VH-VL binders against q9nrl2r1430to1533. Designs and how they scored, part 323

Target 1, 104 residues: q9nrl2r1430to1533
Amino acid sequence: GGVHELSAFEQLVVELVRHDDSWPFLKLVSKIQVPDYYDIIKKPIALNIIREKVNKCEYKLASEFIDDIELMFSNCFEYNPRNTSEAKAGTRLQAFFHIQAQKL
Key: E = the ipSAE of ESMFold2; O = the ipSAE of OpenDDE; V2 = 0.75 times the mean of E and O plus 0.25 times the DockQ between their complexes.

## First folded at step 23 (VH-VL)

Design p3n (framework fv_nezutatug; at its last fold request DockQ between E and O 0.92; V2 from the best seeds 0.86)
Fold by ESMFold2, fold request of step 24:
Structure p3n (fold): chain C 104 residues (1-104), chain A 123 residues (1-123), chain B 107 residues (1-107)
Amino acid sequence: as target 1 above (104 residues)
Amino acid sequence: QVQLQESGPGLVKPSQTLSLTCTVSGYSISSGYYWHWIRQHPGKGLEWIGNIHRSGDTDYNPSLKSLVTISADTSKNQFSLKLSSVTAADTAVYYCARTDFEWGSFRFGLDVWGQGTTVTVSS
Amino acid sequence: DIQMTQSPSSVSASVGDRVTITCKASQSIRTYVAWYQQKPGKAPEPLIYDASSLQSGVPSRFSGSGSGTDFTLTISSLQPEDFATYYCQQWYATPYTFGQGTKLEIK
C-alpha cells in the first residue's frame, strides 16, 4: 500500500540527490545570483523541497510526485539554453529519472 | 597521483587528420566527470576544442564541430582527439585535461592538465 | 559564443605588490569562472574554480571574486614565482571560452 509508495518515492529522491548531475537541482535557484529567474519561472521547485514533501506524505498519487520532478526539469530547460552546463546536467538527470521511475 | 600524457605525431600535412591520444594513469577515466582537449596557438591564448562526459556524451567547439571527434576507450584508460582536414591554422600545442567531480559542488574547471604536445601542420 | 574580455593585457609589478586582473563576460555566467596560471614553456595550472574557490595547494595570497559578468583575480602580495600569464575561462555554456590572457611581469 501507502507505505510501499512512500518508500519508493523516498528511494527515488535519494537516488536523484546522489546522482553526479544533481548539483543544479539540490535547492532553489538563488534570486541574488540569478535576479531574473523568478520573473521567468513561476513555479520554482527543487529536490530538497520534493524530498520534504515526500517526508511529510504530501503526495497522494505517484503522478503528483512525478509531476513535481518533471516540473523541476522543465523549469531547467525553460530558463537554461541547451548548451549550458545546467541544461546538460538536467538532460542526464532526467534520463536517469525516467529509468528509475519505471520502478514505480 | 593522477597524470595525463598526450601522444601522437608532431608533424601533420595539410588536409590530413590529426590524431592524438591522452593516456590517464593513477585514475580511472570512468570515475572522472569530463575529459577535455584544449589547444594553444603559437604566442596566443587558449582554445577549448571539446570534451567527453563519463557517459560518453560529447560537446565540441562549434568552430570545429564538423571536423572534430572525441572518443574514450575505458579498457585502455585513454581518450582521443581526431581533427580532420587540418590546415596551418591548426598548428598549436595540444593539451588534454580533466574536470573533477565533487558531489554538491559546481567544480567545473581543468584541475589536471597534460604536459602538452606540439603539433605542426606543414609541408 | 560567450566572449571573455580579460584586462590588462600585461602588468609590471614588484614583489609585495597587490595585483588585480579582471575578466568580463559578454553575458551573465553566474559564478562559473575558473582561473589558471601558465609559466613559460609549461602547461597551465589551476588556481580558482567557481569564481572564488581555491584549488588544492594554491597559496592563500590568490583570491577570486565576482558574479554575473565581472570577475577578478587578486594576488595580495606578489611573490617572485608568480611571474606568469593568467587566464580566465567561463564554464556556463559551450564552447567553454578563455580570456585572452594577462602577462604578469616583474618590474
Scores: ipSAE 0.777, ipTM 0.911, lowest interface PAE 0.6, mean pLDDT 92
Fold by OpenDDE, fold request of step 24:
Structure p3n (fold): chain C 104 residues (1-104), chain A 123 residues (1-123), chain B 107 residues (1-107)
Amino acid sequence: as target 1 above (104 residues)
Amino acid sequence: QVQLQESGPGLVKPSQTLSLTCTVSGYSISSGYYWHWIRQHPGKGLEWIGNIHRSGDTDYNPSLKSLVTISADTSKNQFSLKLSSVTAADTAVYYCARTDFEWGSFRFGLDVWGQGTTVTVSS
Amino acid sequence: DIQMTQSPSSVSASVGDRVTITCKASQSIRTYVAWYQQKPGKAPEPLIYDASSLQSGVPSRFSGSGSGTDFTLTISSLQPEDFATYYCQQWYATPYTFGQGTKLEIK
């Protein structure tokens, strides 16, 4: 049901945030640190934003929640080459997410 | 206190496999973010060989001619380095080192090093 | 691979001097730089991480700065124990390359 699904989303976000490879994803990329980021990434998103959406019950379907998480990873891999520390962290975190998402 | 100690044969013949082990004490390997191998040829600078993540994922320096294999044994709290088909160019002091993780931030750097072990490749 | 060009290769200084060494990356690497000190016959020791964060136990006379491509390690007042070789390292992308080193010698 909706309540159980919401709880599952909350729990998954908590697990993602607590993961050691979440550091590139905790908040939006800083325009100061990465000036060209928002010239490339048109739909920026981060775990704090996703958490807020969960708390506001903006996800009516699990697919919507999953789409935002996948967008977050997609943005990372679009901007960061495969050999970067961010991409490596993203790869591992995404793998973790895919395993945990099976519970949804 | 976290300590790392390299061990293995100090002499290896050409074409053989160099094998080293890093024993970690005072800290669980499973808690570390990355575990690295670095080497330093006599009188030269530092060269990053590769690392292993706590998940088991490995990353190697593609500039090395030898086949690099890094593995970890959590039961022994050790991680190892293997270099296949070594040559005189692989003669160096070999260091193991750690990259730790602070929640919310990747502490970019090697914060703990072993004392290093000398490996000579010679006939 | 990302190249870290360290300068100078060697520098002579006196106790009490302000010393600055530089590391230039071949591309922007944000603040993902570490600095190390190595004395003869010893393993390197960490000084700075994330370009400007001082490692625990490191004297405050050491400092790091920079972002993008240009990074600096500064010793505000050189002490006798600071004569050593210093290395920068980038952590933006693998392989995590080092600078070639800077040997700080007594003038």
Scores: ipSAE 0.906, ipTM 0.956, lowest interface PAE 0.4, mean pLDDT 95
ESMFold2, look of step 23: ipSAE 0.772; ipTM 0.908
ESMFold2 (binder alone), look of step 23: mean pLDDT 91; pTM 0.940
OpenDDE, look of step 23: ipSAE 0.901; ipTM 0.952
ESMFold2, fold request of step 24: ipSAE 0.744, 0.757; ipTM 0.901, 0.905
ESMFold2 (binder alone), fold request of step 24: mean pLDDT 90, 90, 90; pTM 0.936, 0.935, 0.936
OpenDDE, fold request of step 24: ipSAE 0.906, 0.904; ipTM 0.955, 0.955

Design p3o (framework fv_nezutatug; at its last look DockQ between E and O 0.90; V2 from the best seeds 0.83)
Fold by OpenDDE, look of step 23:
Structure p3o (fold): chain C 104 residues (1-104), chain A 123 residues (1-123), chain B 107 residues (1-107)
Amino acid sequence: as target 1 above (104 residues)
Amino acid sequence: QVQLQESGPGLVKPSQTLSLTCTVSGYSISSGYYWHWIRQHPGKGLEWIGSIHRSGDTDYNPSLKSLVTISADTSKNQFSLKLSSVTAADTAVYYCARTDYEWGSFRFGFDVWGQGTTVTVSS
Amino acid sequence: DIQMTQSPSSVSASVGDRVTITCKASQSIRTYVAWYQQKPGKAPEPLIYDASSLQSGVPSRFSGSGSGTDFTLTISSLQPEDFATYYCQQWYATPYTFGQGTKLEIK
């Protein structure tokens, strides 16, 4: 816990960001490109936000960190049909995350 | 320089399986984002057949009547296409292509193509 | 499936002309559009990706624009080597689909 967990969160976020399937998740969805997104998704989140929370030590428990990551994926799958490029990227990235999260 | 080259038999009998291979040089397929097969019936437009992600995840065009299978062999730096139970409708020029990824941005397009290989389905 | 309706199917133009080709998607596809040029007996060549990004090596007289459902490919000043067939293509969802093509012919 503590400092060790924080470092683990930082490293995991770095790995997620560097992943080729991170492109839908790097920043919040653009309302210009997706006008109805925020009418559907009530708790928007992205990797840059999660990274900021990690840097600010806002995650006291691993479960809190994991919850935000899962929310990010949940939002993607809620909005995007499974045959979309975002959903496909999200599916692969989530699988990667689940493997990496076991190391926490 | 990245190059793609299609190979396989140019003639296939009806009801048989069409098999093609795309050999990639100058670039590792394990580094690519998507690898694709596209075909073009004589005098017609372009039709996406299917894709394989570097992870092995595949997507196929559900409009195709033939069963599609795409696989990759990283040891040979190749990926392949199989179409089962072909008919005359599967006569076309077949292309393999790449979609790459730059950090922070998915490049929405086929940025490298093979020269194409003609496959004729005939008895 | 997402339909890409390309217009016009054919166009005749002269060297130096400004040419615009349009592509309309059956639903919003954001900026997930690519454009290709194909000459007879050759593989398609990439021109534009992500609706407006010019592929490496493509002359600056080519440009792409659009978002949502309406997209355009523009050749600002047509050159002799530009006479070919052009295709739009969407990357929003599988199956990936192409426009039916626009044949650009010399007037």
Scores: ipSAE 0.885, ipTM 0.942, lowest interface PAE 0.4, mean pLDDT 95
Fold by ESMFold2, look of step 23:
Formats: C-alpha cells, structure tokens, sequence
Structure p3o (fold): chain C 104 residues (1-104), chain A 123 residues (1-123), chain B 107 residues (1-107)
C-alpha cells in the first residue's frame, strides 16, 4: 500500500520486536538446535524476515502482512505443546499483536 | 542491589493454608519477567511450585494446581504464595526467585533467590 | 513431566582437579537448561543458563555445554569454594523440573 500503511506496518513490527515475549520469533528456528522443525513446519517465518519484507515493500496488501504475522504464531502453536516456554510466549505476543493491530 | 526476602509463619497445622510473602527491594516487581516459588524438602531436592508472569498470568506445578495460588501486589512490591490443605509432605524450605528479562535471549533460570524460609507442618 | 537425571550423585575431588557433572533429560529440551550451586544452609546460586551461558559474576572456570538430552557442567580447576551441591533444571516445559543433585566433596 501507501506511505501511511508502510509506516503502520513498520511501527507494528517494531512494537512486536521490542516486546519481552518476542524472543522465540526474532529469527528463524535453528536446524542444528531443532533438527525436526523443518520437517513439520513447511512455511517458516520470523520477525526479522517480516521486518525485511516491510522495508523492501514486499507486502501488496495489509492482509498479506497480517497473514505473515498470524502464520508466525500458527507455526509456534503447531510445533510447540501448550506447556512449553515458546508456546506461552507466543500466546502473550499474539494477544499483544491483536491489541496493536487495532491501530492498523 | 536486588534482594528477595520470604516471610510468613514457620509452623502450620495440617489442613490449614500456608501463606508466604516475598518482599522485593532495590527493584520493581513490575520490571521483572517472572516471579517464582520453589521449595526444598528435608534431605531431598528442589521442586518448582509455580510462577507469575509480569502480565499477571500464572503457571502452577500440576501436582499442586488445585491447592496453590500465586499473586502479586505491585503497590507493596510483593508477591505471595498460598498453599491450601497442607500436610507433613509440605514441610520444606520455601524460596522465592526471579527470572530476569534480556531482550533477544532465552534466559530462563532463577537469577536471584531469596534466603529461604523454613515451614514445618506438624500435627 | 520431563525427568532430569544427574550423574554422578557425588564426586570426591581435590583442589585443582577438573570436575564434570552430567544431566540427562527424558526428552529433547533444546538448550533450555540452567545450573545452580548450593552450599549448606544457603539458597542456590545461579551458574549457567541456556546450557552454556555464564551467569554474571560466575568465575570462568565454570562452563556448560550440551543440547537435546545430554548436558554437562565443567569446573576446569577446582577451588576450595566450589565444594557444594550442584543442580540442573530444565526450562523447556512446565513443570520446570530439577535434577536430583550432585554433591561435590573434598577428597
């Protein structure tokens, strides 16, 4: 979209990155640490990649930006059981995202 | 620097509720990531009781879930443990502890502990 | 629940010795392991988080390693103040369980 939407996407991504529950989502999951991750998760995504896509104007529609953010959370909940530290962080960050997305 | 101090009764009768408070000094509990209760049984190992996140969300050891409540009072810079229906098995040293936040890092662990308070449950 | 099994249960060693303590998880827990030192009558003290990251103020003779299920705490040159009980703890999933402890004693 326009300059207004790019600024809004950038602001939202910055807020997500700065959140204290962002730690599982900053970069793609390491194959070395988690060997089976990419056998289970077919569309990996992380905040650094989403931020780069915003900077390069790769989102044509606001819905595409929102879809990548929701995919990030969906991947977390698909791979990680509810009682894991990752899933707990994902639940809280997703709730924060929904609040912040009202400004979008 | 940051100090945590447990307080509460040292002797509790069976079937009563154990109530402990952790007072935090030199640091605001609102700035912490997680606040925890842990206990150590006589001559035995350590057991995580539960935690409260800065958002107010709680996690409890499933073995204690129906019996345990953890809460925070930011105006007093304190967080508390209540454990109902105690038995002799709840005799232990009780610790409060912090998990610090470091942006971009998985830093889970107890980086600051209280001194511990001994609680005896006796008939 | 994830079980954490420490080995050995006790170690008898001399000042200057290299000491290793192992911790084995009942399932893969990535690197989500912390290590603590506890002296008699005292609260545990943090040593290591995230398997290998040294806690602030901890001497460099302490090191940690491992991922998945097998984790090691190493003291490269034992000092008199290192005689204590050592615990590992997993942080992958609740309940956040501890190992049973390893007592390091003077020989």
Amino acid sequence: as target 1 above (104 residues)
Amino acid sequence: QVQLQESGPGLVKPSQTLSLTCTVSGYSISSGYYWHWIRQHPGKGLEWIGSIHRSGDTDYNPSLKSLVTISADTSKNQFSLKLSSVTAADTAVYYCARTDYEWGSFRFGFDVWGQGTTVTVSS
Amino acid sequence: DIQMTQSPSSVSASVGDRVTITCKASQSIRTYVAWYQQKPGKAPEPLIYDASSLQSGVPSRFSGSGSGTDFTLTISSLQPEDFATYYCQQWYATPYTFGQGTKLEIK
Scores: ipSAE 0.715, ipTM 0.895, lowest interface PAE 0.8, mean pLDDT 91
ESMFold2 (binder alone), look of step 23: mean pLDDT 90; pTM 0.926

Design p3p (framework fv_nezutatug; at its last look DockQ between E and O 0.87; V2 from the best seeds 0.83)
Fold by OpenDDE, look of step 23:
Structure p3p (fold): chain C 104 residues (1-104), chain A 123 residues (1-123), chain B 107 residues (1-107)
Amino acid sequence: as target 1 above (104 residues)
Amino acid sequence: QVQLQESGPGLVKPSQTLSLTCTVSGYSISSGYYWHWIRQHPGKGLEWIGSIHRSGDTDYNPSLKSLVTISADTSKNQFSLKLSSVTAADTAVYYCARTDYEWGSFRFALDVWGQGTTVTVSS
Amino acid sequence: DIQMTQSPSSVSASVGDRVTITCKASQSIRTYVAWYQQKPGKAPEPLIYDASSLQSGVPSRFSGSGSGTDFTLTISSLQPEDFATYYCQQWYATPYTFGQGTKLEIK
């Protein structure tokens, strides 16, 4: 993407990471803590990975960036029941993301 | 220093609504992660009643027979609890408490508590 | 709901003793466990968060361990001020639930 888009992606990732509800998403899920996670989630992703992709200019379209963020949330909701702390955090963070993404 | 203080009537009649307020000082409730109500029946253990997130998102214990409502007033730096249609089973010490967020980690604990307020449901 | 089965319900010990309290969750809850100490007529105070992280100001003789379903609070060398009731709590899912409590008494 263009310089402007890249900067927008960077800024949005920073805002997501700094959000109080980012804690389930900062890094990949620990296989030690969740032994069956990677048996269920086939395309794991986290904010640190997305940030790295942004820094490496791997996103040529905003849609690609958005897809990865949505995948991150999708994984969370696929694995975690609605009443879990992770799902609750994810719901709020996703809502925040959708508002911010309108600026892209 | 963060302080929480419960306030409200110590006596409530059956079938009425129990209303309590938690006043927070030394810290903005809009900066907190979760704000909770917990109660303890005389001589018994602790029971989580419900929580409100700083965004306004609420969670309630479905095991409670009374209708639970938790709300926050950022202008007063308070959050409140309402229990409708109370019975003797709702007699307890009621605590408000905080769960905070430290960057990169949700602190999974009630780290600051009020001193508690006794509420007796009686005719 | 997730049940937190705490044991023992009560324990008698002497100053200097090593004391262990256990909580077993009805399902895996990762490390989303806190421990509290409550003295008579007082509000609970946090001891441990995230299963093994010591709350600020808590003496190092307190420690927490465990993940999944089995969690432990340990007091390495009991002090006079440690006689109280202790509770575990899970933060994995709502409703957040507590263990039944363990009353630690002087032998």
Scores: ipSAE 0.900, ipTM 0.951, lowest interface PAE 0.4, mean pLDDT 95
Fold by ESMFold2, look of step 23:
Parts: structure tokens; sequence; C-alpha cells
Structure p3p (fold): chain C 104 residues (1-104), chain A 123 residues (1-123), chain B 107 residues (1-107)
């Protein structure tokens, strides 16, 4: 990774955050509101953490950045049944991510 | 501000298709997050029929599965309900309603309702 | 489907009373509950979203609380216009089910 790839991933993260289905993914799931979440999800991740890692240049490979984003969606679908409001938002945001990734 | 108004026939025969339209005024359908149909049976509670998301994705109550279609027409600022093969059990007051959009917020509620339209299914 | 069970089914109360209505979910639904008021011959009107957030224009005597499975709607000092039927609704998963309603009547 060069500067071009890091700038592209920064732009992509901003577009994900701005999407109207980003609401479940902005911050880590609350242990207080969802006490069993961290018993089930072993590698929690959220957009605020991914954005911070992009800003700190912590991704060495583009695949590492993509893996964190896909992990975020995978966690959502593992914890939440398909008919939940959270999983529906995840499905739409993931589709948006795949489209935006093609542009960058 | 924003207003919703249901329209359609008040009397439908068994086995026919119930068709209702919700006309939205003072607000663009494309700006909303979800658009819903709700019904209320005589002397009973409320039942969610289904919704259409601003992307066009639909969700239906499993109890009505293959019988329900919800669609939107952004050029007319309307969304519609079709319920096929109706029976007396489909006699109810039908409402259209909105769930509004707010970035970063879980504001799920039916924040604006139409006034309702009574539909009777009878021979 | 997630069942929403309201208690009581009806309540008789006087102007000035404090009234509490409970809604129990058949599984944990976080805070994804809305409350509505419906007067005879009228559409329901929103009161509360996200368990405790007051809808714009709703009087401050209405409040909501709860998370997980147990939720309450409270009217702190009942007014004549508050005699109506109240519904909770969960927004965690489709179908977005309602409670069966609580009818609040004049004693």
Amino acid sequence: as target 1 above (104 residues)
Amino acid sequence: QVQLQESGPGLVKPSQTLSLTCTVSGYSISSGYYWHWIRQHPGKGLEWIGSIHRSGDTDYNPSLKSLVTISADTSKNQFSLKLSSVTAADTAVYYCARTDYEWGSFRFALDVWGQGTTVTVSS
Amino acid sequence: DIQMTQSPSSVSASVGDRVTITCKASQSIRTYVAWYQQKPGKAPEPLIYDASSLQSGVPSRFSGSGSGTDFTLTISSLQPEDFATYYCQQWYATPYTFGQGTKLEIK
C-alpha cells in the first residue's frame, strides 16, 4: 500500500459512515444493552474503529482493510437473524460497500 | 406538514384482490426510510402487514406471505397495497404510515399515519 | 414471531392519577419499542420511540422506560384527554408486532 490506496479506503469509510443504514455499525455493540454479544462474537469491530485504523495508517495491505469491513458484516449476520432490523441494514450496507469498492 | 391519505374501495368480494393507495403530501416518498401498511380488525388490535424500504426492498408479515404486494410510485408520490384472495378475515380498517429517516439514529416508529380506510369483505 | 404482552388489558382511573402500563417481549429486543395512543374513531398517534424517547409535541407527563424484555409507559398525572387505548410495538424483527392494547377508562 501506497498513498492512493489509503486515500481510497478513507473515502470509502466516509461513504459507509454517511449511509442511512450505518446506524448499527457506527460504534461497538453495547455490553449493557446486549449482554451476551461478546460471548458469541469473538472479534468485534465497528466503523469508528476501522476509520481510526485508516487514519493511523494501520492497514499494511488493502486486503486487511477489506477483511475488517467484511468481518463487521459477518459479525452482524452471525449474531442477528435475517429478519432483524440490524441484519436488514447490514445487508443493504454490505451491498453498497461492494459497489463503492469497485469505484476505488 | 406531511400528510398521508388512503384511498380505494370500501367493499370487496371474497376471493378478489384488495387494492389500496396511499397518497403522500408535503414530503417526498424517496426521502422516507420505510413506508408501511397496518390494519386493525373490528374491536381488536393492530397488525403490521408489511413495509417498503426507500431502496424498493419489501418485507411482509409471514401470515400474509404470497398474498401481499407493496409497491411505490415515486413519480406520483404514492405507495400501494395489494392483498389477493381476500376473505371475511381481511375486514379491517387499513392505515398507511411512515418511519422517518434520521442519520445515525434508531427512530423506528410509525410517526405519521393516514386517517384510515374501512374495508369490508362480504358476498 | 416476537410476542408483545401488555398488562393490564384495561385500567380504570381518575383524572390526576398516575398510570403505568407494562409491555413484555417474548425475547430480548434491546430498546426497540414504540408506544402509541389511539382514541375512538381515530388513527393511533406516536408517543414514545426507542423505549424512552418522547415524540415531538407529546406532553411531558408521558414517559417510557425499559430494555431487553420489560417496558413501561407511565402517565404521571392523568388528564381528561388521556382516556384512550395504548399499544406497544417492537421494531427488533419482522413482523413488527404490537401488543394487544390497554384500554384506559374513566373511573
Scores: ipSAE 0.742, ipTM 0.899, lowest interface PAE 0.7, mean pLDDT 91
ESMFold2 (binder alone), look of step 23: mean pLDDT 90; pTM 0.935

Design p3q (framework fv_nezutatug; at its last look DockQ between E and O 0.87; V2 from the best seeds 0.83)
Fold by ESMFold2, look of step 23:
Structure p3q (fold): chain C 104 residues (1-104), chain A 123 residues (1-123), chain B 107 residues (1-107)
Amino acid sequence: as target 1 above (104 residues)
Amino acid sequence: QVQLQESGPGLVKPSQTLSLTCTVSGYSISSGYYWHWIRQHPGKGLEWIGSIHRSGDTDYNPSLKSLVTISADTSKNQFSLKLSSVTAADTAVYYCARTDYEWGEFRFGLDVWGQGTTVTVSS
Amino acid sequence: DIQMTQSPSSVSASVGDRVTITCKASQSIRTYVAWYQQKPGKAPEPLIYDASSLESGVPSRFSGSGSGTDFTLTISSLQPEDFATYYCQQWYATPYTFGQGTKLEIK
């Protein structure tokens, strides 16, 4: 939406990127390293793409921004069993996101 | 330099609780990413016991059937292992170790180890 | 649990030799492998993380490679201080299992 919301989206995405559990989410999963990922995950997304969309003002509503962030976590938990290092990081980062999102 | 030192009893009786402490020097445990306990059985390889994340989350090897507890005391810059109901199978050299934080990298590994402490479980 | 199988179990080599040690995972684990060196009577020491990244202070004669299930530790020109036991460890999923070790001995 407005200038205030775009500033809040920018602040939130910066906080997510800076978090020490952001490592699985900074960029899209490599098809070379994980050949079957894109057979299972049909709507891939990552923090670098979300940050680009915020910088280009592509989110019209806060719900659209939140939906992309939640999609990122949903993809993580769909592909990765809970005992994996990726899923553990995702759980902690999602909890952090929920706290920060209250500020929107 | 970061240094880790294990301490605790060298001899423990069967059925008792093994308690070990890792003292961290030259580094705050609050700054670490994960803190781990590892053991090495006589003449055998290494076994991961469990870890504690900087948030307080713990992960334990399922083979220990939830007999293990790992905790941290940031005021003393220490973290601890308790292993209940020990048997002779728990005789090993016990190590504490760190996984460091590095933004943007998958940095998992044990980059600093303690010197190890030998624990024997015997009557 | 993810099994990590090292090969060979032991190797005899001379100073100056090129030595290769392999580690095979029972399932795909991306690049989530670390390597350690352990000398008799001492704690293990870190060599490699994330399959190929050298730990701080590790000599450049050590290198790691691989992804998926097959991983390799290479010592390009063996030095006297390199005679030790080497372990791999996976970091993909708990429990974070180790290989059984590879003992590198003086020929």
Scores: ipSAE 0.758, ipTM 0.906, lowest interface PAE 0.7, mean pLDDT 92
Fold by OpenDDE, look of step 23:
Structure p3q (fold): chain C 104 residues (1-104), chain A 123 residues (1-123), chain B 107 residues (1-107)
Amino acid sequence: as target 1 above (104 residues)
Amino acid sequence: QVQLQESGPGLVKPSQTLSLTCTVSGYSISSGYYWHWIRQHPGKGLEWIGSIHRSGDTDYNPSLKSLVTISADTSKNQFSLKLSSVTAADTAVYYCARTDYEWGEFRFGLDVWGQGTTVTVSS
Amino acid sequence: DIQMTQSPSSVSASVGDRVTITCKASQSIRTYVAWYQQKPGKAPEPLIYDASSLESGVPSRFSGSGSGTDFTLTISSLQPEDFATYYCQQWYATPYTFGQGTKLEIK
């Protein structure tokens, strides 16, 4: 949880946000567009939330940061069937994340 | 200006493989989000055949009886369609098209189309 | 597969008329809908993306609306060049299905 790790988290979040497949994950799911989402997903999270946590130095361990990112993907796959655009984007973004996370 | 152009044989025999290529100009296919093939049987509506993501990930319409294969060649800035074991039902105008990602948002739609190429399946 | 039921299949109208075309999805698809215009012998051209966003260069008399299962394309004041066939398409899940089309003819 040093300065080096914090910077790495920041950079990784930036890379995730800039990825073309980040669109399902930039913000929390809209209850208006998906009325039943929060009945199913009990721990909603998005990249903007994770970014804020990074900025506030709430992640003391890399594992904590990774857990939140994985939760974000888990939520996507739990709610969205695999043939949906969100799930497809999530699959690609998660693969990207796993490659980048090895550098942490 | 982004332009798409379909090319390939206009006549294919039954049971053979239909092969088409979409050449993209003015834009790198590596920068695009999805690259699609769509067809239109004479006098009928539009049917989505499949797509390829810039990562190489492909999706195909499971309703098609012919085996679909879509591939991309970044060195040529092209992507291709193959339909195996074609029948008369595969006679159609074939379009390639693009879906793009702009300004941090995925745009749901086909924003650029080729002019289309007619393919007739006949003995 | 997600079915897009487009209505009507055909419509006759006059220049200046307000025209509305509807697409109903077999399930909720959020706002993941596009609309296209196709003239005879030509490729489809994009009109609307993301259910309500107007494509560049498209006249402001075209508009799209809807969310969930019900979507509409509206032409506020029909012009001569607007007589064509229109299609909706969903982008929620593969296969990305189209409506069956609406042929807009001159009365």
Scores: ipSAE 0.887, ipTM 0.944, lowest interface PAE 0.4, mean pLDDT 95
ESMFold2 (binder alone), look of step 23: mean pLDDT 90; pTM 0.938

